# Ledger of designs, part 141: VH-VL binders against Large ribosomal subunit protein uL10m (mRpL10)

Target 1, 224 residues: Large ribosomal subunit protein uL10m (mRpL10), of Drosophila melanogaster (Fruit fly) (q9vpl3)
Amino acid sequence: RGKINIQRPKAPHYERARVVAVTQPKYPELPKAKSCFKTRAERTQQQQENPYNEIIAREVRNWLDHSRLVAFFHLSSITADDIFRVRVQLHKQNLHLKSYGSKIIEQAVKNTRYEAIVPLFHSNHCIVFSPDPEKTAALLRIVRRVPQMVLLGGIVEETMLSRNQLVAYAQMPGLHAVQAQLVQTLSQAPGHLIQQLQAHQNSFVQVLDVHAKNQMNEETPKST
Key: E = the ipSAE of ESMFold2; O = the ipSAE of OpenDDE; V2 = 0.75 times the mean of E and O plus 0.25 times the DockQ between their complexes.

## First folded at step 14 (VH-VL)

Design hc35 (from gm16 with light chain S95Y; framework fv_anetumab; at its last fold request DockQ between E and O 0.59; V2 from the best seeds 0.78)
Fold by OpenDDE, fold request of step 19:
Structure hc35 (fold): chain C 224 residues (1-224), chain A 119 residues (1-119), chain B 111 residues (1-111)
Amino acid sequence: as target 1 above (224 residues)
Amino acid sequence: QVELVQSGAEVKKPGESLKISCKGSGYSFTEYWIGWVRQAPGKGLEWMGIIDPSDSYTRYSPSFQGQVTISADKSISTAYLQWSSLKASDTAMYYCARQWDYSFPLDYWGQGTLVTVSS
Amino acid sequence: DIALTQPASVSGSPGQSITISCTGTKSDVGSHNYVSWYQQHPGKAPKLMIYDNSNRPSGVSNRFSGSKSGNTASLTISGLQAEDEADYYCSSYNYGSTWVVFGGGTKLTVL
């Protein structure tokens, strides 16, 4: 009774082999899940990019929190040399030009008071930060001559402003100038009031004098 | 009230030079730019270029680059558009308009200057 | 030539609402682009009617409204009046070319 060699089964008869070959289920190749074939390098790069993005997001938040003036711009295709020139001009005014990815901005402002700015960053953009809101006019003077930079809006003293409102703000006199004007206006108010009061009194006296004169003329008997 | 007043209609021959003017009033002339727009007879509006009158910074549309010169005299709140040599194809209405920058609207317009170039 | 596309003509009856479209590219009517609308009566200078897609200047009737979706801006005139008969132009700053562009204009006829 020949020991059935389980390790090397005798090849089936050719007819059986043919039937087995035809009836063997063709298993479709398992869809190569894109996620399983990411090279270790790609996975590592993605993992390394995440901490870096968090650091940059924190930086963005820090700029937002410490800036009293923030302006948002669309940035069209611009040369490195041109953007450098703009950066230098802005820096001379203590204005800081930064560019961040949209994802970084989204991460930075998530669950913050700045979340409303996210829609502004769907395209290439740049941001200018300043600790001084009085530099708004200087900022706009510089950037309006850069055709590749388009003003979208901004934040001044924690208030979000449209681009038109920013322009209007830049055209306003400084706080001190406004205060001076107020003081001048207030100082003139009493003088004007006194003049008006005196004018009425003088007019009244004149009317009375005319009336008195007319009465005197009526009482003068026609000396026949 | 903001107003732009342009010089009167011009009738010229081909080859002649021409300078038309646009005077601004009712606002700080140096705070806004002046754009020029051409409208050929029966045609649409064409942006020609723009000037910052504060320092006479100018930029032209490519179609008008080298064809015209835009200038300004801030002392009299006036912008200019000039040709060194007119062509028959320059026959059009020319408008000046106030514009804060490139991306802002033309918010106030002059009445237009008709330039007719005919042989 | 970089230009915005408008219908050549639109017509409506008094009291009706009409809409004029202005179609551009991502560089002129895109998500963060600003579109302006101008009205021009025959023999007159253009007048700004809408700026920044939907804002009305002081003195412009509330019958005029602007909107933008995708690469198409729209001017809507409600309660159409005879005085609204004019040419209408859309305009935008093209971010790619970095100059101002106009549409071809739309003639509005009030029937």
Scores: ipSAE 0.878, ipTM 0.949, lowest interface PAE 0.5, mean pLDDT 88
Fold by ESMFold2-Fast, scan of step 14:
Structure hc35 (fold): chain C 224 residues (1-224), chain A 119 residues (1-119), chain B 111 residues (1-111)
Amino acid sequence: as target 1 above (224 residues)
Amino acid sequence: QVELVQSGAEVKKPGESLKISCKGSGYSFTEYWIGWVRQAPGKGLEWMGIIDPSDSYTRYSPSFQGQVTISADKSISTAYLQWSSLKASDTAMYYCARQWDYSFPLDYWGQGTLVTVSS
Amino acid sequence: DIALTQPASVSGSPGQSITISCTGTKSDVGSHNYVSWYQQHPGKAPKLMIYDNSNRPSGVSNRFSGSKSGNTASLTISGLQAEDEADYYCSSYNYGSTWVVFGGGTKLTVL
């Protein structure tokens, strides 16, 4: 019966409970919460929800259009304190971590050159935006230490890259070297890593079926 | 050529300490992490943990947290796996392998170090 | 315990095609997870055969291919040869636990 097994109380103190309440998501309308019929008020609420989504979708499009670096991550369960630390580290490097619902992402990229990214967001996700592609190395260094964030791929200078290609990009010094690398990706491979990246690029492009135009998949040399 | 070379086989008694090594060559050692994988006799592969040689950041599988220590010395491009007190159940083949981070594949493997712990 | 489910054994004849399955959960083999496949000959270290579901490293025969559908990844070996006889392991990063998990391994016998 023991005093040996006594633990300190697990109940949150009042201040912690207040912090949790503030960080809670907005109250959703539950399907079974009311009756089996839809009221005029509920129909009006459903109609008004669409304008909110469109506003946020425009925000997403603006981030995509004005960012030269966009990185996509799967995001597993993570505490508010841990994600806050990540946001702070990223912000110091002019990297902006954003989370948007899959429906909003789909609405934002519909009928745009970015439509290929939709399949990446069928799971829990987050996106990092930056106007500065030279920050790719800093981004990966920070996120590499966050087990709950898994790199899926990204867009650099309007070019879609697999996760392996983003890693290779991060290992190249400066924008000048990066531009030279991107130009040469279709013509030669400097070793095993680039051979892997070339194969993975083809897989990424095939899955997303977006860059059928003259940019990345018009000619894809195989170095196998 | 990327190569990982591990230390030779070890025969130890229960309660003894042990430190085995994995030396990388043919690439920038600090650009990639080193993962460790255990294979008990006649059994499958178990991921133990990973180290970033640049600052010795480590992450362990829960099964191996507190049972083993992973370390690295970037000046000699070598990673280590060590036990303070070996148990008979630690008898296994131990592999090191190069890994970008925990979510990436183990792309180049060492030849393995057989550790036998018997009374 | 084994985190990912593989058949214990599979067999085929030279020239045939065989497929090895690797079944997990939404967190380790689901739509956004990356699966790798390793080949291990007796007494040797594992060799990476497939990474990120379907990509081959340099030097791996194109007879080896990978695919994934739902919570099941598959390794297919076409034109089966005697030297393909080995143990095969699938592996993924589990998003829930945040650790690398392996399948139990499949012994391929070439009859």
Scores: ipSAE 0.762, ipTM 0.900, lowest interface PAE 1.2, mean pLDDT 79
Fold by ESMFold2, fold request of step 19:
Structure hc35 (fold): chain C 224 residues (1-224), chain A 119 residues (1-119), chain B 111 residues (1-111)
Amino acid sequence: as target 1 above (224 residues)
Amino acid sequence: QVELVQSGAEVKKPGESLKISCKGSGYSFTEYWIGWVRQAPGKGLEWMGIIDPSDSYTRYSPSFQGQVTISADKSISTAYLQWSSLKASDTAMYYCARQWDYSFPLDYWGQGTLVTVSS
Amino acid sequence: DIALTQPASVSGSPGQSITISCTGTKSDVGSHNYVSWYQQHPGKAPKLMIYDNSNRPSGVSNRFSGSKSGNTASLTISGLQAEDEADYYCSSYNYGSTWVVFGGGTKLTVL
């Protein structure tokens, strides 16, 4: 992590080109040695990757625990330059773009309420984390310009939302408390959503009272 | 409530220019994209492209890139589809529709603008 | 140039159920794709009938339902009525090409 220096330009290109030029006569012509080497490389990679899975899974869990906004995306083929530009734009808004393997995600959410998100990661994907749920509108504004990123859904204030619910949340004006309460009521049964909302703003309360009265009248059974 | 109203039918000759309009009402015009859809006579629907009216971000289907210009004037909640030189093959019904982003549905449609290009 | 495959026509009698298929690829009608269905009466604009595979907009009859299995989306109309006679289009966003695609359309005839 801190040992890879981004300021050492083109050194990997030079070193790789030199190695390939020197070793090419040995490797391309050896089928069984190639097969045996592939088997050893697969075995050592599996052993090396397994020790890091726990660290990365803890990182994901830490992001989930400290993020009041999480959004999930399908990720189509995208150049490294383009995804880096998107990451920079998001970072300016305290939005953190991450990618993890499906196995890592499964391990990170095991025995949590978020186990339901695991199927989202059986295809190419990425995740955006943020501690600030009021950045949802900024997130959606940025990513909808990225043809390779497709919104699948999210988590706001520890509540899982469909993509349509996330868009609705982003379009709501007002205080954190009002938006958080709406998220809670969106995850409840239909038909009682508006009656549970509490707001300090007079006009918002008036709209809820009128709606609740109209809804109770419509649901009241009438005899004969 | 949400309504998209398009300009009236047009009869043009090949080589003429044309600009048709789509006016949105009943919602915040700059919060949604406007997409354009072509339907040639007796044919199916073709997605032409979109515009985000908030800053005029525009993207075209490959089939229509360089063939048309999509624009918007957010001060009057209006999107436009424009040809600099019409061809007879441009004869079609043209719809505008509201869309959140590429993967979201076209949830509200204009009534359509019939463009007829004949000599 | 990429279109979703629909049958050219489907017919049914009043009161019956019919199903219109929409077949694509893993990139446009896959497990994480969202398919929409539109109804178009002659001379009219299309109307959204189903979105996100199976969701029904308000004002759309519960006789219309959507589903998706494998790389095929389906629109089912139960209790077929004369006013259901129209053209039906499926649509999705292709995650490979990154363009919106439509099916070729299906003409539903109520006998």
Scores: ipSAE 0.824, ipTM 0.928, lowest interface PAE 0.8, mean pLDDT 80
ESMFold2, look of step 15: ipSAE 0.683; ipTM 0.857
ESMFold2 (binder alone), look of step 15: mean pLDDT 89; pTM 0.917
OpenDDE, look of step 15: ipSAE 0.852; ipTM 0.927
ESMFold2, look of step 16: ipSAE 0.754; ipTM 0.895
ESMFold2 (binder alone), look of step 16: mean pLDDT 90; pTM 0.929
OpenDDE, look of step 16: ipSAE 0.850; ipTM 0.929
ESMFold2, fold request of step 17: ipSAE 0.786, 0.780, 0.784; ipTM 0.903, 0.905, 0.901
ESMFold2 (binder alone), fold request of step 17: mean pLDDT 90, 90, 90; pTM 0.930, 0.928, 0.931
OpenDDE, fold request of step 17: ipSAE 0.871, 0.876, 0.877; ipTM 0.946, 0.950, 0.949
ESMFold2, fold request of step 19: ipSAE 0.816, 0.007; ipTM 0.919, 0.514
ESMFold2 (binder alone), fold request of step 19: mean pLDDT 91, 90, 91; pTM 0.933, 0.928, 0.931
OpenDDE, fold request of step 19: ipSAE 0.877, 0.875; ipTM 0.949, 0.948

Design hc43 (from gm16 with light chain T98S; framework fv_anetumab; at its last look DockQ between E and O 0.34; V2 from the best seeds 0.66)
Fold by OpenDDE, look of step 15:
Structure hc43 (fold): chain C 224 residues (1-224), chain A 119 residues (1-119), chain B 111 residues (1-111)
Amino acid sequence: as target 1 above (224 residues)
Amino acid sequence: QVELVQSGAEVKKPGESLKISCKGSGYSFTEYWIGWVRQAPGKGLEWMGIIDPSDSYTRYSPSFQGQVTISADKSISTAYLQWSSLKASDTAMYYCARQWDYSFPLDYWGQGTLVTVSS
Amino acid sequence: DIALTQPASVSGSPGQSITISCTGTKSDVGSHNYVSWYQQHPGKAPKLMIYDNSNRPSGVSNRFSGSKSGNTASLTISGLQAEDEADYYCSSYNSGSSWVVFGGGTKLTVL
C-alpha cells in the first residue's frame, strides 16, 4: 500500500477539481483594515455629510447669529473636570462654552460672513458665546487663569477682533461709562461757562463801579 | 508711558536670603501680570514664573518651582522675587516683564537686576 | 528641557536682508500659539520686536518682520544696519507644559 505522500497530494480527477474550484467559497476580501491610527484629520475627512453634522452646524450658526460676543480659544490637553469647572464659571456670567469639530465649523460658516474664522480651527478649539458684549472683561478674567485655554481672537458686535484688540476692548470703559463721562463733562461745561461769563461780568461791574466812584469824587466840589 | 523699574544690583554670599523688586508704572498694575526671566552670564533667557498682582496668583516654571518665591504688593505696584537661600548658581541677571497672560508677549521689561553670589 | 531651536549665530552685511529661524513643536510654535521675538543688546534688557507672529509694537522699525509656518517661526531683518547687531530670542507659550519657552538665542553680527 503506497505511502500517501501528504506533502504532494495527487491532483484530483478533472471533474473533482472542477467541482472543488466552483464550490470554493469566495470570501470577500476583508477590507484592508486601514490602520486604526487614522489621524484626527483623516477621521474628520471621512465624516460623510452626516445629517447630524448639519443639525450641529445649524446650531453653531444660530449661536453665531445671536451672539454679540464670541471668543475663540485653542484648547490644549485639559481634563473633563477642568473643563467642567470653567464651564460652570462661565455659565454664572451667562457665557456659554462650546466645542465643535473643525468640519462642523466649516460647514456652519460656509458662505457666511463668519467664514474668516475657519483658519482658527485647525486643532482642538472651544468657543465662548455671549449675548452681552460687556461681558468681555469677565470672560477674559476667567479664561486667562486657565492655562489650557489660549485666546485666539473673537467677534464683538459683528466685528472680528484679534486677541490684542479683544483685550483692549475689555479694558475700555463701557460705552455707558464713556457716555456717562461725556454727560458729566458736558454737564460741567455749562457751569464752567457760566462761571467764566459771570466772572467777566463781575469784573466788568467792578470796573464800572470804580469808574462811577471816581466820577463822583471828581464832581464833589471842594467846598471852600 | 509703561515702565518697570527694578531694584539695584546685589552681591551676596551663598546661603543668604534675597528679595529683589520690580515697580510698575504708567498702566493699571492689577490688569497685567508680571513675569520673571533669568539670564545667566553668557546664557539665554529663562522664564521663571508669573504673578497676577490682583490676587497674587502665581505659577512657576518647573525648574524654578520651590527655588524662588514670586510675590506682589498691588498697593505700591511692585512685584518681588525672593530666595530663602542663595546658591552660586543663582548668579544671573533677573528681569521682570509685563505680561497679560501666559500666551501673551512680555511687552515691557525692567532694566534687570544683577545678582552675584560668590563665596 | 523644552526649548525652541535657533541658530547660534547669523551674519550679514549692511543693507542685506537676514532671516533668523525658530523651530518648536506642535505644542508651541506648531500650534496656534503665538511667537514673539526679542532683541537684546549687550548689557541691556530684551526688547519686544515682534508679537503674535508678525505684529510690530509701536516704535519698532518696519525693517523687522515676522512669520510663522508649521513648526517654524522666522524673523526677517531687511536693510541690515550696524545697530541691529544684537542677540535675538524667539518665545512661545507651550500649551503642553503650560509655560513660556524661549529659544536659545541667535547672535547677529553685522559685518
Scores: ipSAE 0.857, ipTM 0.933, lowest interface PAE 0.6, mean pLDDT 88
Fold by ESMFold2, look of step 15:
Structure hc43 (fold): chain C 224 residues (1-224), chain A 119 residues (1-119), chain B 111 residues (1-111)
Amino acid sequence: as target 1 above (224 residues)
Amino acid sequence: QVELVQSGAEVKKPGESLKISCKGSGYSFTEYWIGWVRQAPGKGLEWMGIIDPSDSYTRYSPSFQGQVTISADKSISTAYLQWSSLKASDTAMYYCARQWDYSFPLDYWGQGTLVTVSS
Amino acid sequence: DIALTQPASVSGSPGQSITISCTGTKSDVGSHNYVSWYQQHPGKAPKLMIYDNSNRPSGVSNRFSGSKSGNTASLTISGLQAEDEADYYCSSYNSGSSWVVFGGGTKLTVL
């Protein structure tokens, strides 16, 4: 009733209104916007310039050291939804899509046998890492549907491969494919089984022989 | 021995439908795409689009989107190019070719199918 | 839409070397683009002669070589022979536009 001092909210006093007024300053639009964006962008850039570069370079070294499959792509403009969808597809196959600055790549591969990869990072790029070289076929099947990604080449079992060599590697039948062929050809003579197994092994050896010769040529320093 | 064999030449009238074929052999048909290329008389080559026959993933050049349909039947290793209503301007030689992906070459070509559309 | 520019025609005598150029933008003949070259004799399908800028498929003569510098790819034919008389097309993939582009073609005449 009518004269009850019980109120819903307590009206602010002048002293509390003074505190509220101090916490709501009128900002000039232009100076405020410039200050905020400059400080944010500058701090992020500064933090990435020195200590983050070495941390990220160490990450790249770790990926290279523990990945038996590495593939390099040029990446053109792509929506966030599309690249996320590609990343998820790749991750399901234990394929890890990453992107790093060229200076970080240079720092990461300095004094390693992989220094030859640095020129691949002159333009926008991305890299796929995996511990599983048998996932090469899955990788190529996924990325060939992505118009914005262009295969440049890769590293398989510490051997550098051109894009065509990587595709050839992915098309080589594995032991699993040989085992499936044995099931389908159990009615064949024993000589046929031995020949089919030898053919798969010889094909793989031929690809490696070509790539070993390319590795000797690619180890030659380039001056430009 | 990779080979792409296309259906024979066609003479049609404007408004008629047409479906031409491209049969691949000597390789695993579903491991590669089939691309279609048009060449108008006395003119150059135009990439029309591709199909991945493994699941019928299809992509068209913008100039040909909605003008033609690309399809495939992987059970018989055959890709198709189809018009619902031909125009006189569709008169051209049409090639199919094998392609790994967008950035790889068209490494094997069919012999071509000449389509003539006239009154 | 971006056309690769080739000369309309070139000619040479038997035994000479000739070069056909293919010029585009950074997005279609840049460092990340792979250029292919095709030979087409009259009435026949094109045949792949050079891929990935400079590689020759099996069965293509060493007289054919490819190179790329800046935004220009080049096909060089040494030791010209009468059978080299044909139309030649370059092609590349523009990942920004997401389709394959051919040059306008170059008619090679062997005198």
Scores: ipSAE 0.750, ipTM 0.890, lowest interface PAE 1.1, mean pLDDT 78
Fold by ESMFold2-Fast, scan of step 14:
Structure hc43 (fold): chain C 224 residues (1-224), chain A 119 residues (1-119), chain B 111 residues (1-111)
Amino acid sequence: as target 1 above (224 residues)
Amino acid sequence: QVELVQSGAEVKKPGESLKISCKGSGYSFTEYWIGWVRQAPGKGLEWMGIIDPSDSYTRYSPSFQGQVTISADKSISTAYLQWSSLKASDTAMYYCARQWDYSFPLDYWGQGTLVTVSS
Amino acid sequence: DIALTQPASVSGSPGQSITISCTGTKSDVGSHNYVSWYQQHPGKAPKLMIYDNSNRPSGVSNRFSGSKSGNTASLTISGLQAEDEADYYCSSYNSGSSWVVFGGGTKLTVL
């Protein structure tokens, strides 16, 4: 019922209720099952957590498998209104902001080529997915104005990129095919993906510097 | 190739206004932001704030909010740091530096502008 | 109220390796944010030596290396040389406060 939300008790009834309350024995209606079921319910909820985590981990894997652009961010305290504005702005560009627990991400990427990303998620984080790698520039333009989001790195066309490499990629719009080939060539060296990118950082920077210098001369270098 | 050139040293009296400049060259000026850093004599570095020259979006450190104004003129690839009324405590070396955004390093630095405020 | 803590001074002999530490005020500063290191010779502007914890810009000697563990970052200089004598500053971004913080600086003396 919502018609009478606040009703005033009549004085005679209220007076008698007080007198009766102090004189009669207390017999609280407390089913023994309530305390017992409390403990059992807690145990049941903990056991049910595993199936739920598996379902969400599969969702994360599906996003990773169907996205050609994935960007990883550290996320500091932000108001609900502010994150909603960011989410709406990203959605207009076919960029999908998702937040998942670190254990769920670990389960999703375990035994995959992306297992190396797990250390990025030891703290509060979020991920942006898109089927369109050409949206990298739009993504960075939007998140640049969100001081609570710190770019950690990403995956473009199945290739792991540092945050500096993502910025460089975004600064060369319209050269998607050339950039993908250059990045892929560097990633073909044997070894751990993150460690490999760190070990060959100078070589990758030099390749991008040459490409950028050629663009500044209004010449487009061709990937061979 | 990338270079930031700052205006020359200034000697001012308390209460005077001042505007110092930082001109970028060798890159697309509006593609990167400009941060400002203060260093008092014999002291360490303090980040003051940052500007996006493309639309003059600014953000300040709480210690400098309301004390200075950061601006930019993208048509001449120049960023500015301005005081309406100088104090003796404003005596310091002021650096501008290129920065992609808040979380990125200051990768190229100007030579610095020494501001001396004395009565 | 956030600040990075560095030792005021460090010294070493030529050819020695030395390490300068940089500790955040909270685990978030060290764990979630990238650390940069700057070298400043007297009367000169700072120069970026290390970015994103461990990467070197072009033109920086491979004798300089960076690392991070928990809330503490470290700058290591191997094969110490006289020209390494300078002030060294660490820097990080705190996304919770939304501004850049610098360490107090470490004076390196080459004996």
Scores: ipSAE 0.743, ipTM 0.882, lowest interface PAE 1.2, mean pLDDT 79
ESMFold2 (binder alone), look of step 15: mean pLDDT 90; pTM 0.930
ESMFold2, look of step 16: ipSAE 0.673; ipTM 0.844
ESMFold2 (binder alone), look of step 16: mean pLDDT 89; pTM 0.924
OpenDDE, look of step 16: ipSAE 0.854; ipTM 0.933

